# Miniprotein binders against q56419: the designs that were tried, part 212

Target 1, 326 residues: q56419
Amino acid sequence: MEGRTLEEVQEEVFKRHGVLVPKKELEDLAKALEEAGLLLTEKVEARLKEEEEKLKRERPMRLAGLSYPEGEREARAFLEAFRASYPGEGEEARVLLMPHLEPSRVPEVYGAALAALEKTPPPERIYLVGVAHRPLKEKAAALPVPFQTPFGPALPDLPALQALDALLPFELFNTPLAFREEHSLELPLFFLKGRFPEARVLPLLVARRSPELGEALKVVLRDFPGLLVLAVDLSHVGPRFGDTPLTRTLAEEARRRDLGFLERLAEGEPEAALAFLGANPTRIDGVEVVASLLPLLRERKGKVLAHRLDLEAPTLSAVGAGTLVL

## First folded at step 18 (miniprotein)

Design cc16
Fold by ESMFold2-Fast, scan of step 18:
Structure cc16 (fold): chain B 326 residues (1-326), chain A 104 residues (1-104)
Amino acid sequence: as target 1 above (326 residues)
Amino acid sequence: SMEEKIRELAEKLAKLAQELAELAGDGSDPDEIKKKLEEFIRVFLALYELDREKDNPEADYWLQMTIELVWEFMDAFREGNVEDAVELLMYIAEAAERLAEALD
């Protein structure tokens, strides 16, 4: 940059953030793109259009055999092992906040969510609200198709989804491809489907705060009652997320930020929870979801069942995860 | 201002990502692809080095997505998935453009 060599820039970034992109890796990537040959971009665009059409019929599993077992029997044993990892009892949930982080990294947190689900009467439907990891055309989106799981397909609640779509100022079914590889829905859904096999699902993604979504959901939930699940991770700290390398002090600050946020939500004070985060609200994955769902969270008291800050040691980074019942 | 610098880098990153996706798919000059990729990484690292005040939630959302997409782009290549790498360049272009718009 401005006369600096790539090596000089990489060394400076490594010293500040503990991250290094190897020069050979960049050279190998350039060569691979070069050797891929004619029409690669056209092939990718054609593939995406084909996959978008397939998503109109169903959403296949992407993480089976990676994040959870593919077979039903093995999946059931896996789920029960997570429940066993949490020594406490849950509480009935009307609203459940749970993570979407890789489950094996925070088994006690998922176990706490399962404990809460054990005490919750089976809902007719689950409003599963995750976070978009791909750009959405609108502030929120939904995909009205069966989502495959090892426990069978999680069927969409089409009447409730249509009622929601009718109340929004934008088309709800606007970005099908964003759902193709979306762990913030797939990972919580594995546990939810395992516990409530007969419940229908509204799979929703939030990209940016949408007060219109929360107002519409409040109306829809009155006519189509169900369990509201906020599938969000908490603090994102360290170089992988554009921050400084994790230290004990920064980890303690992240834990305090996570717990202060969750405790204010547990008191039924979501505006206070957002204010508590101050100038760094986007460091918590759930901020845009909470800001969108304010009407559903006000004056609901509950309990924080679990919290953990999970380390990604190679990058000196961490992600917070928690279970909150409202 | 710092926001103006981030906006300009985001616009440049978006353009480079789009150009790389187009060049990779068009059988273009190999030397040009290598040069653009090196420039893409330099611009990304320059953007990554800048520490803005996190008081614009929309901009911070798109900045975080842009950073995560670039790391995912590198991971796709390590796994030998060139088609996924090109797809991620398209998403990086969109996210970086949205970042620039949020800072207008």
Scores: ipSAE 0.605, ipTM 0.834, lowest interface PAE 1.8, mean pLDDT 85
Fold by OpenDDE base, second read of step 21:
Order: sequence, then C-alpha cells, then structure tokens
Structure cc16 (fold): chain B 326 residues (1-326), chain A 104 residues (1-104)
Amino acid sequence: as target 1 above (326 residues)
Amino acid sequence: SMEEKIRELAEKLAKLAQELAELAGDGSDPDEIKKKLEEFIRVFLALYELDREKDNPEADYWLQMTIELVWEFMDAFREGNVEDAVELLMYIAEAAERLAEALD
C-alpha cells in the first residue's frame, strides 16, 4: 500500500468492501483542521480535564435529543411507543439481558425489555453492566455519580458500590472518562429509569472478562439485592467490523450464533453459551460481560423474548440485538 | 508471521495517530497533516485487510477496539466534528499500542 494515492486507496476499499471511504471527507477534514488553526490537542486535553472534573459530580446526558427525547413528557411517549412495538407479554426478570444499540434500529427488542420490566417488581437497585467502547485501565470500572436522564437523575448506590470495590483485587473506580459518552449505559438506563424511577443504580463497565467481578457481585447481591441488567449487543458483522458486505450467508450465520448464544443462556448454561461461540467470528459484543458474570447466570432458566439483526445500510453492516429474561 | 505483521502495523498506526493528534494541535502545515492522514489510512487499511487469526483473545480484543475507533474517527471527521476526531485519535493510539503489546 505504500505509494498509493488516497484516491487509489478509496477505490480499492470500495471495490473490496463496497463502502466509499470519504476522500473528500479526508480533504475536508484536513481543511477543517487547517481552518480551526487551534491547538486542538491542547484544547482537547483541556476539555477532557474539565469533563473529568465534572464527572466527579454527575454524568450528563449525551444522547438526549438524538437517540431519545430530552423532555420528560416526550420521553414517556417514547417509552410507550417502544413498548407498543413489541406485541408480546414479558416475564418477571431477575436478570435482564437487553441491547444498547441505537433504539430506533431495534425498537421491538427494547419493547420486549419494557414488557419484562412491567412484570418485574420494582427493585431497590439495578446493577447495570455495560460494555466498554473505550479503553479501561482495569478489566472493569464503575462511576459512582448520578447519571442524568429525562426522568431525573439515576442515583448511585454508594454502599453497594463500596462493598463491590472492597471485594475486587483492583480499583473499581477507574477511567471516569470512559463513562462520559458510553452509550452501553446511557441508552439502557433511559428505559430502566423510566420504568423504575426510585431504583438506585450501579453503573458498571466491562472491558475484559473478570471472573472476580462475578464472584464479588454474587456476594454483594446477598446483602444488596437488586435487578441485574446486562446491556449487551450480539453479532457485529460487515465492513464496519472487518468483514465483507452483509450477505445472506453472513446474516444467517450471525443469527445462528446470536440465537444459539441466547438459547444456551436461557437454559442456565452460560459456559455452554461461550463455548458455542468458540473464537466468536461474528463478534458477539456481550461475551466479556457474560464471561465475567458466570456465577450469576448459572442454573438460571429463562426465556428469549426478542431478537433482531439490524442492517446499517450506509456501511452494509449489521448488528444483532436480543432480549433475554432469567 | 501474521502476528508480527499485525504488531508492526499496530505500532505504526499508534505512532501515526499520536503524530496526527499533535499536528492537529500545533496548527501545522495542512499539507503535512494531509500526508500523515493518508499514511494513517493506508496503515489502517493494511491492518484491516489482514486475516484475523483469533488465537490470541487479548490481541483480538484490541484489534477490534482499534477498528471500531477508526470507524468512529472517520464518522466524526465526516460530520465535521474535529475535536471529537482528535480525541478519537488519542484512543486509537492507545488501543493500537495495547494491540502491539498483546502480540509481544
């Protein structure tokens, strides 16, 4: 690839992956960087420092007005519409697996989660375990501050978070900046806070599998009972994730792996679910979360309520989403 | 070996990401930024096109993270969000370094 023009690279990528790499966009970016004339690095660093200081007090909404309504009244209507998109009835959840994908892409999957929550007694606290889409300093992290939502702040359960931290071999309260824009917590939390406004929350992120996290949570849950929520997506296939454009064969394989994974979890066999994926060629998002929470998932039988593989047309890529109750 | 090739590309990508972030910050020559950006994309594409051997779960994790962050960078760039793009370059540098370390 050395010596090829940007145009040649763009053409090659298009030919191979069916996706236009934006040459013009790169030129526009170079121009924008030129026009900005600003010490962008210093500005970015200063911004990050300021944001980190703010995160000591609260986590503001980042996706309000984009992924969900900012106003409470509109947000309630949003919840009702999503619930209506799922025609079935839910079941009581002790453990809820739900997506964190853009809600508009998989409305019925979120609707299924809401259906399950309707059958679930209001928990005192929610253990919300998301996926880190930024590097973490440790295998897992927590942010012990209020998370803003259209329904008011989701307040942290500090006693339970402290109990968890005390049982872990690493500092739980690490990498606060990883939470700033983490949608794997913000999007599920919208639905959870809307349904259970009085529940405290433990916002957790998993980067890499931590068996210690599952063992620690198992102990903490005895003294601090609550709803466990796994906010995870399933298969990630197509050019955006390193594959060729979505084909029928690739989509069928993604669905097979997604459903096979969820079904084994529904049978109370999380180790079998992980083993079924092997090298995880379709890149199921939730594998590190499930691997961390094995002690909490074993022997729990449940039901798959919904599944969808959603196409992102501009990139010819697809993401799997599912809702599972245990 | 394929692993060695991935490691070399990851190291190069990390370096280029960091250099781009610095150049963007210094108000450097647009032509230099463009040249570095082209090189960055070439290195990324070389890494992206490699057959992923999934024999190292840690390396696979960081490779996937790197790829996803680069796509987010391109999206931010497309949207004209230059500040976010520079921030993403920093994360790309970190993820690519971690990928290289996982293959040592």
Scores: ipSAE 0.527, ipTM 0.820, lowest interface PAE 1.3, mean pLDDT 88

Design cc17
Fold by OpenDDE base, second read of step 21:
Structure cc17 (fold): chain B 326 residues (1-326), chain A 104 residues (1-104)
Amino acid sequence: as target 1 above (326 residues)
Amino acid sequence: SMEEKIRELAEKLAKLAQELAELAGDGSDPDEIKKKLLEFIRVFLELYELDREKDNPEADYWLQMTIELVWEFMDAFREGNVEDAVELLMYIAEAAERLAEALD
């Protein structure tokens, strides 16, 4: 690739991956970077510092007006529409696996989650375990502040969070900036807060598998009972994730792995679910979360309520989503 | 080895990401920025096209993180969001460094 022009690189990317990197966009960015000057890095650093200070008090909505409505009335209508998109009935959940993908891409999967929540007695607290899409300083983290939602703030369960921190070999309250834009918490929390407005929340992120987290949570759940929610997506395939454009064969393999994973979890065999994936060639998002929570998933039988592999047409990529009740 | 190649590319990518984040600074020659951006994309594409080694889960994690962050960076470019693009370069640098470390 040495000596190629930007145009040649763009053309090659398009030819190989079916994805256009627009020359104009690169030129515009280069120009914008030029115009922004040194002040941009300093500005970004200053912004991040300010945002980190704000995160000591609350986590504001980042996706309101984009992924879900900002207004409460509109948000309630949104919930109802998503529930309506799933024609089935739910089951009572002690553990809920649900997606964190853009809701509009997989409405019936979120609808299935809402159906399960309708059959679930209101919990005192929700352990919401998401996936870190930014680097964490530790294997897992928590943010012990209110999360804003259209239904009001989701308040943290500080006693339960403190109990969890005390049992972990690392500082749980690390990398607050990783929570700032983390959709794996914000999107499922919208649905959870809408259904259970009085529940306190433990917002947790997992980067890498932490067996210690699962063992600690198992102890904490005895004194602080609640609903466990795994906010995870499934397969990630296509150019956006390092593959060739989606083909029938690739889609079939992604579905096979997604369903095989979920079915084994539904049987109460999380180790078998992980073993079934092996090297995880279709990049199931939730593997590190499941691997961390093994003690809480063992011997729990449940039901797969929904699954979808959704195509992102602009990138010819696809993401799997599912809803599982245990 | 493939691992060594990935490590070298990751280190190079991290360095380029950091340099790009810094060059967004005072008096940088637009031509230099474009040159570095092109080099960044080339290094990324070379890394992206390599067969992933499945024998190091930690390396695989950071490789995947790096790839996803670069795509987000490209999206930010398309949207003209320069501040987000610079922020993402910082995360790319971190993820690529962690990838290189996982292969040491």
Scores: ipSAE 0.591, ipTM 0.851, lowest interface PAE 1.1, mean pLDDT 89
Fold by ESMFold2-Fast, scan of step 18:
Structure cc17 (fold): chain B 326 residues (1-326), chain A 104 residues (1-104)
Amino acid sequence: as target 1 above (326 residues)
Amino acid sequence: SMEEKIRELAEKLAKLAQELAELAGDGSDPDEIKKKLLEFIRVFLELYELDREKDNPEADYWLQMTIELVWEFMDAFREGNVEDAVELLMYIAEAAERLAEALD
């Protein structure tokens, strides 16, 4: 350390990132780590191994009672309240782009997705593509087990998953632990299972750009038709995401960036949508998903149903969310 | 170059995350752990403030994941979830290593 104290680091965080990391919290964490002693790391490793084994059988709910209700009746009422938050009628979707951030922050955006699902014939299966929030061994992964929901388990489409695996140059079922706490799958799945209780699911995570995934999916979708759902958030701006504190101007730029991206996708021009983002692709988590799924998005026209930039005032940060039907 | 600076900081952050996770299991001095946490935060802030590489989508992906994981780590310790904090340090180490590799 070059003459820097905890106070100096805290002041720097406050000035640059709009948040203060309390000195006492850092001191308390350091003491807690020391007091846990020799067994803490081994305990964590043992827990992860146990949880990985459990994920070979099923994926339990993690956000029930937090982001959505645990009981089926309460979950149904919750879902219908979100639908009511969007005043429009929606449109039939063959491809649906919807968010995966906390639903209560953008209820009208989830409501628009529900409106689109109301106009969509029940699919036999849903290709649910989310974004990995943990490191994957490969560019993409899937978990071929039932995913628990308040509406009953969402069953995996094993034949379609196996067909997909066979077409990929890597093992598709490669990182089970990445699915343990994955909200980009769990939150959209709550709404999808509530609307299409009989549909089987292909739960897919995209880490980095995987054009081979999009090419394989195009083949699999011919033999196993279904609804394609891109569960992605849009602009990530502000200190929480490695950016400057949010201002009115930066928020307006983020809104324009999100809408320009979605509008180009709605014209069936996904390469143009990616080009429009220019040097800011890391500020939209949907970029890697869209870039991976290009063959499925080209020449497919649609409509942007909703968009919102959700502000997180304490961190001067924001996340964009939208609903797009193709 | 900017790529070299980001790579070096990513390598350093990965090493610090690994060392912090190991110190948690080692019965080390609280002052040593505190000093290592300060180094970790300092390196993170340096990485956080650098301009991003426009032509390296893989590096940008791992940088974003590293940033999000560090914020989750901070949230875990504020809630007193020491085991979750250690688990997140392991993920931070992996993500930062992938970032460094992407810039190699």
Scores: ipSAE 0.598, ipTM 0.793, lowest interface PAE 1.2, mean pLDDT 84

Design cc18
Fold by ESMFold2-Fast, scan of step 18:
Structure cc18 (fold): chain B 326 residues (1-326), chain A 104 residues (1-104)
Amino acid sequence: as target 1 above (326 residues)
Amino acid sequence: SMEEKIRELAEKLAKLAQELAELAGDGSDPDEIKKKLMEFIRVFLELYELDREKDNPEADYWLQMTIELVWEFMDAFREGNVEDAVELLMYIAEAAERLAEALD
């Protein structure tokens, strides 16, 4: 905004979006950068190179002790408590859509996913498709290393990952650092490993629409059958996501959009699900995953087991979460 | 156009994020760091406030990532993690550059 002060801009943003960044906080940030000293950028770059090298061997837990318990016994009890949060019965899944939102915020939605996993025969492998929260060099990526969990390491399905890589027009193993702090894989994996301890995994991140990924996966799944898991959150509403502050009307619209999207997927009509969203004012990260995996979702009928729109009161924002079996 | 304004703001945000990461590495001019940080936040708030039709999935993806990365950047400093904040500035620069490219 030319001709405006920082304070005036902040006040206007607060008026429109209910968000205000305090002047003192900005001054504190400036002081912290000032006090960092010489060579901090070089130090950070060196640390990132070291972390990238470590990721060639294994992917350690980042959220243990925060989002789920670190110890195996406590982790098992935690998982069973989530199952108990869902009063319904599951359905067998060949494709499972589940959230990657902080589990404690939507326990009944994760409970529904666990109920579905209880009805599903143990797969030899799980195709776990999450969404990238860091820039990827390509539209999709995978990390072919063991992922640590409280239930032991989830081992990569190397033959299936290599088969997938061979079919793609880009290098699949392209951005290891994107996997270092990726909750869209770590949180669903906690629940999946707890239920299927012997299953190998294909940890996949989608950044943007990649129809070539869906076509390649359709081929690989014929030779390497397994459970397909879409780890996606639904509506993102409010200032934290660049939208207007949440109102009762906007929340009801978000719930209707989420359910309409999921119900169309349940009818085996993923193109209709995407069209239903149209020029949607909410940001749904599941759109990019569904658009990438169209060949795997067409003509598969299923059931929506759970849905919740969870409010983040301090920012007047909300994130939708759901469980769908196909 | 609105898209041109978003592109210009994204380019400016990317430049400011890169310059802040460089200044943090040098640590030599506190007034320049403060000035750049305030300009970075101002440009971000201007970009954040703009309403745009969601008809370019590539641009919408990078805009959303840019917004989320700036929120993480602010959170890192509230927790006193200066190294994480510098790392996030590098990611913000990349995401904002890709946003600008998607709108070109």
Scores: ipSAE 0.613, ipTM 0.828, lowest interface PAE 1.5, mean pLDDT 84
Fold by OpenDDE base, second read of step 21:
Structure cc18 (fold): chain B 326 residues (1-326), chain A 104 residues (1-104)
Amino acid sequence: as target 1 above (326 residues)
Amino acid sequence: SMEEKIRELAEKLAKLAQELAELAGDGSDPDEIKKKLMEFIRVFLELYELDREKDNPEADYWLQMTIELVWEFMDAFREGNVEDAVELLMYIAEAAERLAEALD
């Protein structure tokens, strides 16, 4: 590939993966990078430092007006529409597994989560465990500040967070910048805050499996009872994730793995769920979260309420989403 | 070995990502930036096309992270969001370095 033009690279990517990397976009970016000149790296670093300082006080909305409405009235209508997209009834949840995918892609799956929340008594606190899509300094992290939502700020449970930190062999309050744009917390929190406006939240991210986290949470939950929410997606298949374009065979395999995973969790057998995935060839997103929370998932029987494998047409890729109650 | 090849590509990718971030910040020659970007994409594609060895979960994690971040970078690039693109290059560098370390 030495000496190839940007066009040739683009054409090759398209031919191999069925995805158009726009040449013009690469040229425009190169030009934009050129125009941004000397100050871009310094500007970015300064911005990141400023954002990190702000994160000591609050986590602002990043997806308001994009993934969900910014205004409270419109946000309430949004919740109602998503609830309406799921025709079934929910079950009371002590543990809720729900997606963090773009809501518009899997409305009925979020609707199923809302249906479950309707049957759930208002918790004092919500342990919201998401997936890190940025590098963390430790296996897991927390951000002990208010998270902004259209329904007002989701306030942290500082006593419970401190209790958790005290039981972990690493500093829980690490990598604040990883929370800045983390959608795996922001998107589910919209629905949770809308349903339980008075609940405090423990926003947690998992990068790699931490058995210590599950054991610590098990202890903390005794003194600080609450709803446990696993904000995880399922299979990630197609060019965006390293595969060939979605085929019927690949989609069937993704669905098989998603449902097999969820069903074993519903039976109270999280170790069996992990074992069923093996090397996780369809890249189920929630595997590290589930592996971290084994002590909290064991022997809990529940029900799969919804599942969808959603196609992202521009990349010929698909992401699985599900809702499970325990 | 395949692992050694992945490690070499990861190290190269990390270096290129860092160099691109620096060049973008230093008002460097557009032709140089373009050249480095093309090299970055080539290295990424080579890494992307390799069969993933599933025997190292840590390496698999960082490989997946690297791939996802590169796609986000490409999206940011497409949208003309240069600041986000540079930020993503920094994360790509970190993830690729962590991938290389996981294969040492």
Scores: ipSAE 0.504, ipTM 0.808, lowest interface PAE 1.2, mean pLDDT 88

Design cc19
Fold by OpenDDE base, second read of step 21:
Structure cc19 (fold): chain B 326 residues (1-326), chain A 104 residues (1-104)
Amino acid sequence: as target 1 above (326 residues)
Amino acid sequence: SMEEKIRELAEKLAKLAQELAELAGDGSDPDEIKKKLAEFIRVFLELYELDREKDNPEADYWLQMTIELVWEFMDAFREGNVEDAVELLMYIAEAAERLAEALD
């Protein structure tokens, strides 16, 4: 069977998915791969090893100058602009669900989170639970090092992290490389550190649901009280995620599922929220996080402050984002 | 079965991802790399177009992870970021292997 050419594959992708994979870019990459030679895999492995060693000391910014300003003054102006994009008032949060999507795509949703934080007394510590977008060795992980921000380093709460690790049936401090570029922590942390500069942070990632994590956190929160933040997105629909291009019907279904999920969480019924999604056909990002944190979400009533389904035009795909205060 | 087909494609995708990451090595025939890349994308598209059986949450998780990583790979490729592209191939291989294991 004569192997299809890159051109044929490109044409097929375009015809089927409406996504232009530039032929020249594929050729350039193939050429670059050719030119990079064996040295590239070795170079990548060496880079990863070096990065892993650095992650023993600190987690540097990866999205500074891209998603948010690197300079402190500009970063403060950025926060104010995002807060201004949400016309409403917030509520005091004990639990905050907020997005981790590119901030420029959903400014008012981040603005709603900032509005909630304005009415929240400064916590001693923040439990920041994100979504793993890389494979983890365990169901969940933590990185017990300072995270760099334009407002200075977010320092880890080592005593609380150690207490959590001691209660889990697996090693919490696993897969440090998964944190290197994880935006589900970095982007929310920008807003959180900007609002609460003195708060310590527990940066947590969830890959798969871990009921043990929720039970352990429930115990740890008694001795180490703090703000719980779920940094999760909602529906992921369109070609980028395995669907046909966004249609009105698909968008309406995504919104229905997003709002139905958030509303049930706001009622203090996280199990009902999960059950409402069923097989999760619109791929709500936060499902594994919510499923892990059920003991902390039960019977907590709150309010949905914002929601948006944002179109990524180049891929005709959309991502849902929301802000919920519990 | 659909599950068996997904498993076979996942295994093939994992192998191709690993081979591509390795072929980015010294002395590889550009034509071979292009051929492997075309095959990789083809296998991915075949996997991508299959109706997802939602009866296995673990498999669904790894399938979604694989799809997202391949899109990131394509983005890195478009940007000409070869180092990131190779790194992503390694993660694709891992995710696809985990998908295959979840269907075993």
Scores: ipSAE 0.578, ipTM 0.850, lowest interface PAE 1.1, mean pLDDT 90
Fold by ESMFold2-Fast, scan of step 18:
Structure cc19 (fold): chain B 326 residues (1-326), chain A 104 residues (1-104)
Amino acid sequence: as target 1 above (326 residues)
Amino acid sequence: SMEEKIRELAEKLAKLAQELAELAGDGSDPDEIKKKLAEFIRVFLELYELDREKDNPEADYWLQMTIELVWEFMDAFREGNVEDAVELLMYIAEAAERLAEALD
């Protein structure tokens, strides 16, 4: 910045976005980077290579002790508490849409998902489709290793994953590191493994619209039937997501967008759900997953069991969460 | 064009993220780190302000990821996780570069 001070940068942030970045924070960041010592970048790169090698064998828990309990008994009590937070009864699901937002923020929404899983006969495998929060080399990826949970490892369905890989125009197993810290898979998997301990899993991440993934999955699901789970959050509004601070009007619009999207999916009309959102002004991250999985969602009628827009007060932002059975 | 401006800002953000990661722990002048960090934040805010058109799904995806990664970067430093912050700078550089490519 030519001639710009840290104070001027801070004032500009405040004026343009209503967000104050403290001068002290910028100074502390600069000091921390300087004080890190020599070879920090090389140390990080070496650590990433080591983690990538470890991911060839297993995917360890990252959120145990933070988002859910480490011990099996405590984890089971935690899961039962979430089920109890939802007063309704579930129904059998062939396709389940559930959130990947921190569970403690939307317990009744996860409770609705658990209610649906209680009514669903145990599947031989679960196609768990989440959203990438790290860059993928391709539009989608999978990691064909056991994923650790408090209920034991969720084992990969290797034959089904290999069948899927063979049908795709890109390598499915393309970005192992994207799975190292991926809550869109880890958080739903905790609940799914607790309910279906014997089910194998296809852990899939969608980065961008991949119609080739949906076409391939349609073929694989015929030969390897299972439960399809879309682990997606809904509207993302506020400064954390590139928007203005949350207002009542924005929150109401986000709720209307979320519910309109879910209700159209429940009618078996995923193209109508996408068209309803248009340019997606409230940033429903499920859009890319739904757009990728169109062939699997058409003509499936179902029910919206729960919805909530949850406030992240420190950032004046909010994230929508819902449970839909098809 | 607006797309050209977003592309230019994305390229600059990627370069600044790479440079900040390289400066971390190399004994660089603290003033240089402060100047690069201020420029990184300024470029990010300019990019954020120009996020007004949603007509390229690939670009929209990479822009959203870039925004989320920058916020995660700030959170990592607040928590004292300097190594995680450097890792996030590497991801920011990649996401911003992919954003620029999507608008090429």
Scores: ipSAE 0.612, ipTM 0.837, lowest interface PAE 1.8, mean pLDDT 85

